VHH binders against Trans-3-hydroxy-L-proline dehydratase (lhpH). Designs and how they scored, part 4

Target 1, 355 residues: Trans-3-hydroxy-L-proline dehydratase (lhpH), of Colwellia psychrerythraea (q485s0)
Amino acid sequence: MTKNIAQAAVKFEQWQPKIEQESYLTINSLECHTGGEPLRIITSGFPVLKGNTILAKANDCKQNYDQLRRALMFEPRGHADMYGAIITDAERDDSHFGAVFIHNEGYSSMCGHAVIALTKTAVESGVVARTGDVTQVVIDVPCGQIYAMAYSHNNVVKHVSFQCVPSFVYAKDQQVEVDGIGMVQFDIAYGGAFYAYVQASSLGLSLVPEQQEKLIAYGRKIKQAIIPQFEINHPTTAELSFLYGVIFIDDSPNQDVHSRNVCIFADGELDRSPTGSGVSGRIALHHAKQQIVLNETITIESILASSFSVRAIETVCFAGFDAVIPEVTGDAYVCGKGQWFINAEDPLKYGFLLR

## First folded at step 5 (VHH; framework vhh_6qgx_2)

Design s27 (from b0 with G103E)
Fold by ESMFold2-Fast, scan of step 5:
Structure s27 (fold): chain B 355 residues (1-355), chain A 124 residues (1-124)
Amino acid sequence: as target 1 above (355 residues)
Amino acid sequence: QVQLVESGGGLVQAGGSLRLSCAASGFTFSSYAMAWFRRAPGKEREFVAAISRSGGSTFYTDSVKGRFTISRDHAKNTVSLQMNSLRPEDTAVYYCAAKYGWEYPSTPDQYDYWGQGTRVTVSA
């Protein structure tokens, strides 16, 4: 052999933008998933976001840096239904750090799968010092302050539980006519975001990967039909007053679990996890309907059969609503580290989506 | 939290030299272009000098070309302005500014973060 293949590989691995290449921006990330739902944790190289609240920082990103969200969430760096978190300084003195949630269409107010991944990686990376087998992590997110617990065995976080914001039923037994579907019955609940909850079997839908395109199409149509006919007002925060998505509910083929959730959020994005803010709204609905008691745990599966456990740990009065505090439990995995280069001279620098 | 802290201002005689420094913290310094602006009494904030993210490119307003030199030190997270052959017309409050991304413009409204300023007085 006249050429050393290993030498060529080493040279490729060492590639970096040259000092003379002013056109390059470098952004670093930690790549995770929770129940199959991705989380690109943006760690450095992203602009520092302005504002005294996480909501204000999200708005700063939307107004001034939205092209970077697209670059990171779209192809070729991301993909359809990609999800990320931008790490920020804490909003409150008793919080460890903050996070702005980003996806293909925009920004979300709450993301349970992200909280689980962030909590695991915060403890394992030393952002939060371990306190034995159980370590508390406090995160500021757009919808409020989240308390999470990391459960470790041999210095590895095995599962994460988090306490969601006050969750409540906004509307029950509503109906809407949807073009091409017919009459759809739904409830609206808040678990950090507002969702319309729909029984999948009532529409001839199955919560399986083979039906993903139909679930996306129906979720989009139902959301768009509800928005013009139903006013949503968050009782204390106007910026949270929007319908985020539709959650399809049905029985699981697995007898060991309570049910299955499939969330179609934003502009037709499908959550691979059971949806943390979604199961938080589910437990509020079940409690309001007297179908569960405090501290009763149910397990809810995703389209991939990954699961979250959820229970209501406390009842509270929130701005006149009978609300509960949900506790959601799940697992996350680190699947990579990224160093992302964005070249000003690249005609595709801000990405594209083909789905 | 982002902080830009200027130092090195003071009183200096015409023809003298002064070195301003700006210490940056709370952000990825290498992702931001840096600039110096100044505001004389009764005037708007005007551009003085800018340096690209790598330090490979610099831009100066015509009145300071050949007299002022902007530089940056990535290890120390600092940007400096070496001011030589100072004139009474250089009297102003000097501000350090940071802009994320590829551009190093001369327009104040384009910059993301600002220091509090350091006063330079050049006597005749």
Scores: ipSAE 0.432, ipTM 0.800, lowest interface PAE 3.5, mean pLDDT 92

Design s28 (from b0 with G103T)
Fold by ESMFold2-Fast, scan of step 5:
Structure s28 (fold): chain B 355 residues (1-355), chain A 124 residues (1-124)
Amino acid sequence: as target 1 above (355 residues)
Amino acid sequence: QVQLVESGGGLVQAGGSLRLSCAASGFTFSSYAMAWFRRAPGKEREFVAAISRSGGSTFYTDSVKGRFTISRDHAKNTVSLQMNSLRPEDTAVYYCAAKYGWTYPSTPDQYDYWGQGTRVTVSA
């Protein structure tokens, strides 16, 4: 019997779908952020994705389960610019596990903030056995195999570094006419995804939260203008041959950091972190322009003043491109656990997005 | 890795009974509807029976209604097919199948995962 307010709270907390309620699907998650960019790590209750590669598993999700991506990324379970990862079996025998990346618009080939959060939680959860204060975690993602290091103190992962895939300059000193903006100068680089890199100040933009709507609008317009004028071909994998987003670059108000960048990706989503695949492309650009040397570390800030450190640790030849292997370092935090219910009888079961 | 492993097939005389079992692993069993399909000699795969995620709803092809019973055990991650009053026409390889979500259709192409099959032979 529930007439006492203290008893009522406990009973609300214990609500669960009844086993007889076949209309409910239950999906479990671990909620994280890296530099303010969210990651909903999907742990159980999601369908097991088919395919021998992480790219094939992402395609299976897109073809057969895209409504579940929407349910988890859109309101009321998610929000504008929400990001998630679906945990999968490893693609390679020497990898610990795999991940498919999901967001409001669809699927991405690489996500550095996700790798950082996944590495931390894999070690802290015992998915990967600790090897002292430094533990290697190997993750299969759509763009390839990622090697990460978790740096622990008193059984807590404090920092994560990862080696990105071979990163290279695709095009330099390009121009595009953008309706409502004018002539835009840009470079294209690959750091696990293709981005167009633009100087924000050249367009009268500032990389501050107060300008987020303008940054989103400009990023969308610039991406849409570039796509029909420039063919992007990944040298070895056709499924990676697309422009993922636009990264605005500028000076930071903090003189102790190298720069600030803000990524507008997919269909106008704003990355709260410095963007791991984006800073990987940045270090390839800086190396190609002889602005940094191997093993020189730079710190890049996000719109929230959260930071990643990045350096080029090796030069490689990748399908005829002069490439580098970037190492990105950042910190992640666990901020919750979720248990998400999707009721077949709910007319809003697959969510909505008002922005 | 998802696995569906069938067992319980064999040779039986017309009018006899067999119980097929399917052991499931590598996925959240309670999130998947389960079904049995069969392939008779010289024919394509056809639907036999399906059971909803909770086990509260079942669906049978007309030729087996009243003779076959599908059930599931969430504690053991198994689905079973009790086959009574077997006929020579029931001779087939029987396949266990799993489908994520709310529906349990009769169409093979709509199922996500399949076992390798277990052979049932009914002699006259």
Scores: ipSAE 0.381, ipTM 0.779, lowest interface PAE 3.8, mean pLDDT 92

Design s29 (from b0 with G103N)
Fold by ESMFold2-Fast, scan of step 5:
Structure s29 (fold): chain B 355 residues (1-355), chain A 124 residues (1-124)
Amino acid sequence: as target 1 above (355 residues)
Amino acid sequence: QVQLVESGGGLVQAGGSLRLSCAASGFTFSSYAMAWFRRAPGKEREFVAAISRSGGSTFYTDSVKGRFTISRDHAKNTVSLQMNSLRPEDTAVYYCAAKYGWNYPSTPDQYDYWGQGTRVTVSA
């Protein structure tokens, strides 16, 4: 009765590369999403990154381990627009841990959807001890230190709020000619990353899933047109001096929300969430234009009708800029756990993208 | 966070033996190849021995083949170097090194993490 002793499914589930099988590297993850935007939280088996700052650790990964980013973010382990976080030691003694953000093209300085998912999982896993219904989580990311609050009900984190880094308007009422599109009007704001903000309706675009290919194409073209014509300098950190993406803004078909926006970041990746660093830049723009007051909350929808709430809680002076501190609120869900094997003998071990 | 701590160095007579140990912490030990390098006074760091991630493969510099044995213990997160038939020219500071992934090269610049070293003196 071998059938009653061990079945194929049980043996498959129990199988793992043995240490003697030298060709295998094993990397472990926790799989999450925030508003539909995926986050592969890499927990173990990845090389320990060098550097005294999270930004330095991101640079170490880029220089020495970039093929592993590709292996985890590309097919068959990942997919187009895949997003991940590499968990690191904290940069500061008062932070709980650090994170390096990775995606299809490379590395990002800030990721609000990741902060929301990391905060939820840190509290739910016991990395951070729960302090009643509200628990603070402090995370070091490439653009600085992030303070997040996990709001629990019946021992489940239902909502996460975080304070973004000082967010400010870099340029207003700019224009650029884009081949195949025409004249595009935009603003540039920083919310942990620099984005160009564009009114979607002015270009005949709708912020719906059916137009995803057109949104990606336009976002890519607009970004590439802006870069050579507009110098971006972060006031204190040269490594943050780049245009990360384009955010298309429009009215929502849902009357209960303020607006909808869609972020096309890096090399044409579409954020399924409302984009935490993006809505942080939006609240800085709205405040600078005197369209909102401090502590006024607005709700912004993604392409999937998932939402973040955002408000400016404080005004600060940041390196000569009139800045605000945004507070972003969203929800995340754990979708699975992964154990990823990379076999040295696999000709496709570092992955591929078909899009 | 990552630490490689060498021990077992000391003074020994020519023809004698020493066992060096390296305790590793702060990383997934089984994902890293391990190696020993040495540096004699006034000389560059030279390769001594390396062991693959599993411990199934080893590589030695010609001058120590048959005299030195590298091994690792995954349960204790340690790598060891058993040094037999020691010669005065083996006198050096011995360094433990770790390299992520499949390769265990003889080139120092390819290693990710290093210990502070342990001194071995072989008297003539």
Scores: ipSAE 0.411, ipTM 0.796, lowest interface PAE 3.6, mean pLDDT 92

Design s30 (from b0 with G103L)
Fold by ESMFold2-Fast, scan of step 5:
Structure s30 (fold): chain B 355 residues (1-355), chain A 124 residues (1-124)
Amino acid sequence: as target 1 above (355 residues)
Amino acid sequence: QVQLVESGGGLVQAGGSLRLSCAASGFTFSSYAMAWFRRAPGKEREFVAAISRSGGSTFYTDSVKGRFTISRDHAKNTVSLQMNSLRPEDTAVYYCAAKYGWLYPSTPDQYDYWGQGTRVTVSA
């Protein structure tokens, strides 16, 4: 042919940052989702984070590179409710690697959807040597050491299970008055992060995408009403002593699942997945209320009808709390690879959010 | 053309102090972040400290935090490293490095220009 569009496309693909003429930072990533919740796995180009613990590395990022978190999580490189993980060296000799969790508002102590995606991609990338159809991956995260299992068929990881940290009920049958909503009943449970659990139907809410704006607004209002009236203390780690979000619970329209979760976390961010730390707190609540026995699996779905399975595999005493060890199972998918260019001369280099 | 010239190295007793200076020429100093790296015999270059292009932000490796202070002087085109409470393990050749733009990373490969180094020996 004398002319076709492919000729121009090839030339566009050859564009490169002019590093010797311009101050560009190049950050590389693997783009994933777990149940629809995104995970931008930052693999190279980000500054090396300093500290002997993952918590210390997260603090180093917050103090010295917070503008890069914003650049990667905000538009135009990210979006509202964007989530990422910065790969680090392991904190412990028996861990394979470490991860710092980042999002629109800041930093997370635990992220189940990220553990699932990280475990799948670590095995498929050869970061961890395969041990047949089941491979153990050990990851250091801000709240501690996480043990995960990758279940493979024909060299593809189909499912990931992980053992969450000791999960427990912090408070039951609490009430708070919320401006514009009225009296709200809630429980507080810990599954790697503290959540307030609220029955959606009691507030006239439905756990469907069409109500996302109302769910976000209510989640923010309820969280802000609880914080000044309720002291949260993590029994062993002061840095974990905060209410992370609100989880709305209700029945699923799907007969094959136990229930639906919708998590509004941080500053009004909506989790597209069932929320791994959230379902961990849920299984602790159900066990404490004698609604479930050890090793009984329930399936909890998200606003997108994606699902996690969860069970309590063991009871433990954790700093005086009657706790359980949850096992959470989910699936992740790789949806892209990124090279992110940040030009020092770009007036919008640090990104923006309009929601 | 572009030059980074370090000075202030020498022999000092443990617990003592030294001030290293780096004189920059041949580029627009105020457009560059500056850093200090060190190399002990038989080892790779290790990050010590960095200062942003404006001087408003600093970053230190954990082992020197609270003991070393990095600063810069735009009028003199210099970056300095004040080293207090020196330890034998601080013995190394210290290198000044410059990075164009607003980032001040801890990795050697990110830096555009390097000095020849100045030797610091801390006796026990």
Scores: ipSAE 0.000, ipTM 0.127, lowest interface PAE 21.7, mean pLDDT 88

Design s31 (from b0 with G103Y)
Fold by ESMFold2-Fast, scan of step 5:
Structure s31 (fold): chain B 355 residues (1-355), chain A 124 residues (1-124)
Amino acid sequence: as target 1 above (355 residues)
Amino acid sequence: QVQLVESGGGLVQAGGSLRLSCAASGFTFSSYAMAWFRRAPGKEREFVAAISRSGGSTFYTDSVKGRFTISRDHAKNTVSLQMNSLRPEDTAVYYCAAKYGWYYPSTPDQYDYWGQGTRVTVSA
């Protein structure tokens, strides 16, 4: 009978951890994506992170709560290449809130796709009071303070632009020998994180979903070959002094866009978006090579053909580097809400990855 | 000399259609977001629609969504507003506006250049 099914469904919806089950931890989230790259925004239930900076809060998470990152990012609650943000108090008085970025391997210094989704949801949730159809949102992230603009129509944010941190070329026209691949030419640029930029076609790679396994394998090998041969030092913040990933660049099959980026970051994770910090480094490279002028916009697409637009809005001197301030524009969507239960008695409580 | 010249306005019956065009000259058209605003008799300028400088994004006020379509042609330096299912409350002078860069707010005071306007009258 249909009435019996309906009664059962209502009772299932009412399930909650029992008062006797102190072993349960409940964590709430808002589920989003930006250009296909997921973002699990963790809103409540996660332990309060300690520290006066977002970097210190990320380190507190790594030292004391890393098993909860795994529980939320790994199966069955997450998946391979899952990404999330833990909402925190602002570091600066003129910022609205802060965020710690988490993924399968660990913690990120910058995440453009996350900034876009956070900005959209902060305005739509009333975290930031609307100022007409354009609202500024200021977010503290591990690499610094980010200024974003939410472009709204009737309480719905349609587009988000943000100004990235000073972005600069760290090294040009470098080469490294990679076992099983040969000589690889690359540049290194900073756009909130350091990436090695590699022309995909020079290695016989195509930036298409069918080649995702080869792109991941090559990205991992190239990153590991570069690390021991190139010392990376962030000019003002030692904690940012690491190579985050490899970005493969090539022409797009869509002639209406400038190019395609595929980022393999951390420990072989593939970004479904064009990579916000990555396109920020790209615009710094193009400006340094005199391939674009200030305020010239280029559109860069992902392996899924989703796109970000980017331009350099000004030149600045940053700790001796000739840098630019990138402005990145993209769109995000809310996919769901989650309530996640972690039972201390569950033998699989911290999750697993089978990829 | 920067100029935005609107055309295509006129008198139309309720339920009818009009296509407005705006021809831009004297500036690098592809560097500017474009918008349409309108002013009804006795009222302030209100936002109607906008299109990003690349043409990849569009933005509409709720009262015209699904009825109006904004588009641009970089080769001809024009922005167009296709108005379908017109209503008496759509009666206004329609203005073309340009804003440098990707920032295109719905507030009139932030736009860099303005046309002289073209009149649209929708009869009941």
Scores: ipSAE 0.000, ipTM 0.114, lowest interface PAE 21.5, mean pLDDT 88

Design s32 (from b0 with Y104F)
Fold by ESMFold2-Fast, scan of step 5:
Structure s32 (fold): chain B 355 residues (1-355), chain A 124 residues (1-124)
Amino acid sequence: as target 1 above (355 residues)
Amino acid sequence: QVQLVESGGGLVQAGGSLRLSCAASGFTFSSYAMAWFRRAPGKEREFVAAISRSGGSTFYTDSVKGRFTISRDHAKNTVSLQMNSLRPEDTAVYYCAAKYGWGFPSTPDQYDYWGQGTRVTVSA
């Protein structure tokens, strides 16, 4: 029975664009997730991005190759809330490699779940030589240089910790009136990206999968209400001066963790992970409010009950802000490898989103 | 980092031959169309020849058709320009160029990466 099925399957698996079919572009990837948040690591077939900084490379992609971001992040190759990283040469001589972050709406300045997945795969693939059970990986991302540590057992990376960029509170105890919601209280903090932090229970929201549509709708409305009322300026890098998303905070159903948070970022994308840049901003807020001391670790879980641990490892003064250096710890998994074909003759080659 | 390194230039008499080579590194060679452009003293950069990503299609400027042959070697990440029956008007600095994706146009502004050039001098 299986004999003829196996023969057909082998022939289907062997399909490749014909040498004569120059209408095809081929892009290769490694597929990962961190706490449920996907990362499509683009490994080959994508154009080499121009610029001396990761920010400049992201801008080159936006100006000249944005249709390829759409093709890879949108259906049918991607999906709503899809996330990816384009591997680049390092910006700094002491970094191992660089990454440009892409998603449904565009480009992000920092992505903690991506750093965790990139660190694991860099060590396991031999991009970075192992130094025993603990290996340091240094990655250039749009917001700066990230130092990560891969913790291995039997040649498998079990945990990844990374030090985020200086993280600080931008504004506290703010209010905005949001049509259809009412008065919303929020703080703004930076942990590689700027987020507005909102107590979910104050709005009748629960941080559970069943409320995903309401969380997305509220996150969009709150972000759109805040933007015209609050000018956000990153103190050293103008290109980072924007509100990236809204993070809803609440108590966890799991009494053994500190809290749960759910990030709605960009144009209504929901982070399946606890959000690395988000928990980095959280630890800066907790430290600034004297709710946590240096080296005190808290565990924050996602809408899927996946978790990151975070602590503030030192205090720094950053451009006049009282800042901390967060250390975030999480786990990632490789889910597959992709080989993606984009045919110039396909009217849907650049993808679509119905959500 | 992307590098295109040209070689094979030199001085040759009219009617002679030269083979230019361009060694490409730092990118997925099979994803890029390749081309040769030249700049004569006091002139703008002009198109010479282009080759598609697979090597299955080539395009030449009228003045070199039948005399020059462009080719590529995916195993060696090289593009070559075989120049036969050289004329004094072929004297120029020859540049290798790479373009990502679909098409292999004759317009220099559409190419993404460029080499430093190799000088070809054809004596009368």
Scores: ipSAE 0.458, ipTM 0.810, lowest interface PAE 3.3, mean pLDDT 92

Design s33 (from b0 with Y104L)
Fold by ESMFold2-Fast, scan of step 5:
Structure s33 (fold): chain B 355 residues (1-355), chain A 124 residues (1-124)
Amino acid sequence: as target 1 above (355 residues)
Amino acid sequence: QVQLVESGGGLVQAGGSLRLSCAASGFTFSSYAMAWFRRAPGKEREFVAAISRSGGSTFYTDSVKGRFTISRDHAKNTVSLQMNSLRPEDTAVYYCAAKYGWGLPSTPDQYDYWGQGTRVTVSA
């Protein structure tokens, strides 16, 4: 009996589609998370994307291969709020590699949690040669070139920091009437994506997992109320001219951290991490309001009590905006490796989302 | 970067044989269907032959059935076209093409990547 069980297990474990089984496509991945936010790093078996820029490659994926994004991000291979990165060749000669960011709704221009996970895995895998205890990793992403530092101890990356793009305040002390909620006060800032920042306690919201459904509902309503009242224009890149999400801010139950925030992005997706582009916009807001000085570090928690540290390292003028360069620091973990089979004969091959 | 490099073209007399090869790099070869197209002087690209990702299925244009054989070698990342009983009307530049995923289309617009071509001239 036990021998039959052992024999079956070995055969299941060793099975994979053979080359002659033409109904199957195979896509390989490395599974990670940063502060609880997942990252499925697509390593092979995905189509080679066309274009001279990461933005052009993302557009090629959207136009010609969007069904594969759905297959990998939706159930049964993914889940609600799933996130991934497609590894590409570098756009610039001084970059190590490129990445296209994918999620349930589509494609994002910047993803701090992904940069942290990609930097850790690039160094630990040997994609980027380790240079002692500190190794620089340079990644091309849709919004530009990202410089990251991997901090190692005993050949394990313990922390990753990265410089975000110039981050700035777009609007302050705004208000909007939201059906079913009432008057909402907000700021708009850019940290690689545009977010509306809202004080959670002013709306009776708590930044805890038990309130995730209410946070998602409120985030969606607030975003939809803001869009028709505010034209958002990115000063240099038209494709970035949209409100990506709403970030709820509040005090943390942990008195050792500065604050907590929860990002509801795209079409009601909840970021399990503190949101890298979100904390980048936060530090620009705090600097503009004279609440922090250059090189002052604050720690911001997610809904899961995972944290990022952030500081403004420099002030710059960006297309007429008074901007800062944020540095975000966080940790990532490898959770597994995936080998994903898509069978042409499977009526559910491109996935589904039941939320 | 994706590269498709054709070789094996040349001059041959009617009734002769040539073997074309296409060396592929920069992508997961086993995820792509491969095809040969040709362009005669003053004409548009026409389909010649296609082979599925595994090599288990092939598709040929009627004018070359029984004369041409397409094959692939996954160990070498190579697609070949064996051309027998060549005719003057087979004179063309022959192009290797790659298509991700399922299917064996015969239209050029459905192929993702293309080689630069190799010239075949069949004399009467």
Scores: ipSAE 0.471, ipTM 0.808, lowest interface PAE 3.1, mean pLDDT 92

Design s34 (from b0 with Y104I)
Fold by ESMFold2-Fast, scan of step 5:
Structure s34 (fold): chain B 355 residues (1-355), chain A 124 residues (1-124)
Amino acid sequence: as target 1 above (355 residues)
Amino acid sequence: QVQLVESGGGLVQAGGSLRLSCAASGFTFSSYAMAWFRRAPGKEREFVAAISRSGGSTFYTDSVKGRFTISRDHAKNTVSLQMNSLRPEDTAVYYCAAKYGWGIPSTPDQYDYWGQGTRVTVSA
């Protein structure tokens, strides 16, 4: 009936699984984006993960609860290229909290867009007490401890900067033969994850939304061609020894920015942001090539023309590598809150992807 | 941090009663099934009783059926075990355990979190 529509709406809004409906699991989240890249911050209802390190907690999730990652990241609760963070207790006494990063294919070691969103929401929610207009937030992630600064105006966090882990060039001027593409030239750099960096124009690619399918296809092919021919070893943590993705680089159509990045990561996922760990690797490459000096800021755009600013603030020696400490700055927004139901009786409870 | 804190253990004569309680914190209580296990001197942990996430289903090992009653209080985040008609064979350390999600196993290795235990001694 069209009569009493307002009463119907209120009752729909109030619907909850009844406590006697034990077929339901309920998981709560805060929905954010950073430069268009989503972050589903999982706050309650998810199992408490075991382990003394964030990396160990990620492994516990992978071994015992991977079906829940799928349920939350895949349709109908998530979508292609969905990204999330599971909030955990801190690993270190001087950290505020920890996070395990999840996506369609699995788990990541570092996510700059997530750090930006987590820092903003930690300050605005009161997880971290505000200290004037600038508040430090310290987060434990699988690749290490991240120091972030929240910059507030009128009690709203406007910008977040964070210091990435030591970032370095792993290999320069490499080549690989890729079926259907030909010879591809690439560099490999680490900025919390290993990426192969490729000049988009050299392959006839444009870093625009209209070419997203071609970018995904090329990124997947290039990654799969590099993996069997190129061994990647992280100097201190064996579990970080893998190629995470391919970053296409080109000039921006916007003359006010330095360049554009498009990251195809994991199994063909496209980052809507400029990629925090990616721009961290970029600044290490530019510093190693003597194209920038310390504290020189460059602005890098995403496929959506959202931007991160990045600079190298310090040079360090990291396990024999000439490394830099990048500082990445970006903005995040809260888009919603979710309460997600997973019903044991639902044949599609663990989700699906059709892309 | 996840904590399961048991209380209510003690010394009781055969035929007597005890109520064990387990206070849970650090997780979403309504997402976990709860159970009691016990370990007698020189033996392995054995299943005693379990209660579903809603409290609508309860499960008992045969030796305690009709004597023990498990219950949970969602407002207080507690699970309780009312133990009546106690026997010397019930002498053990009793452990509270929590298991995420669907299903209520009777094997210890399938439970996610455990309390430190509370000792129950039943004299003849």
Scores: ipSAE 0.467, ipTM 0.810, lowest interface PAE 3.1, mean pLDDT 92

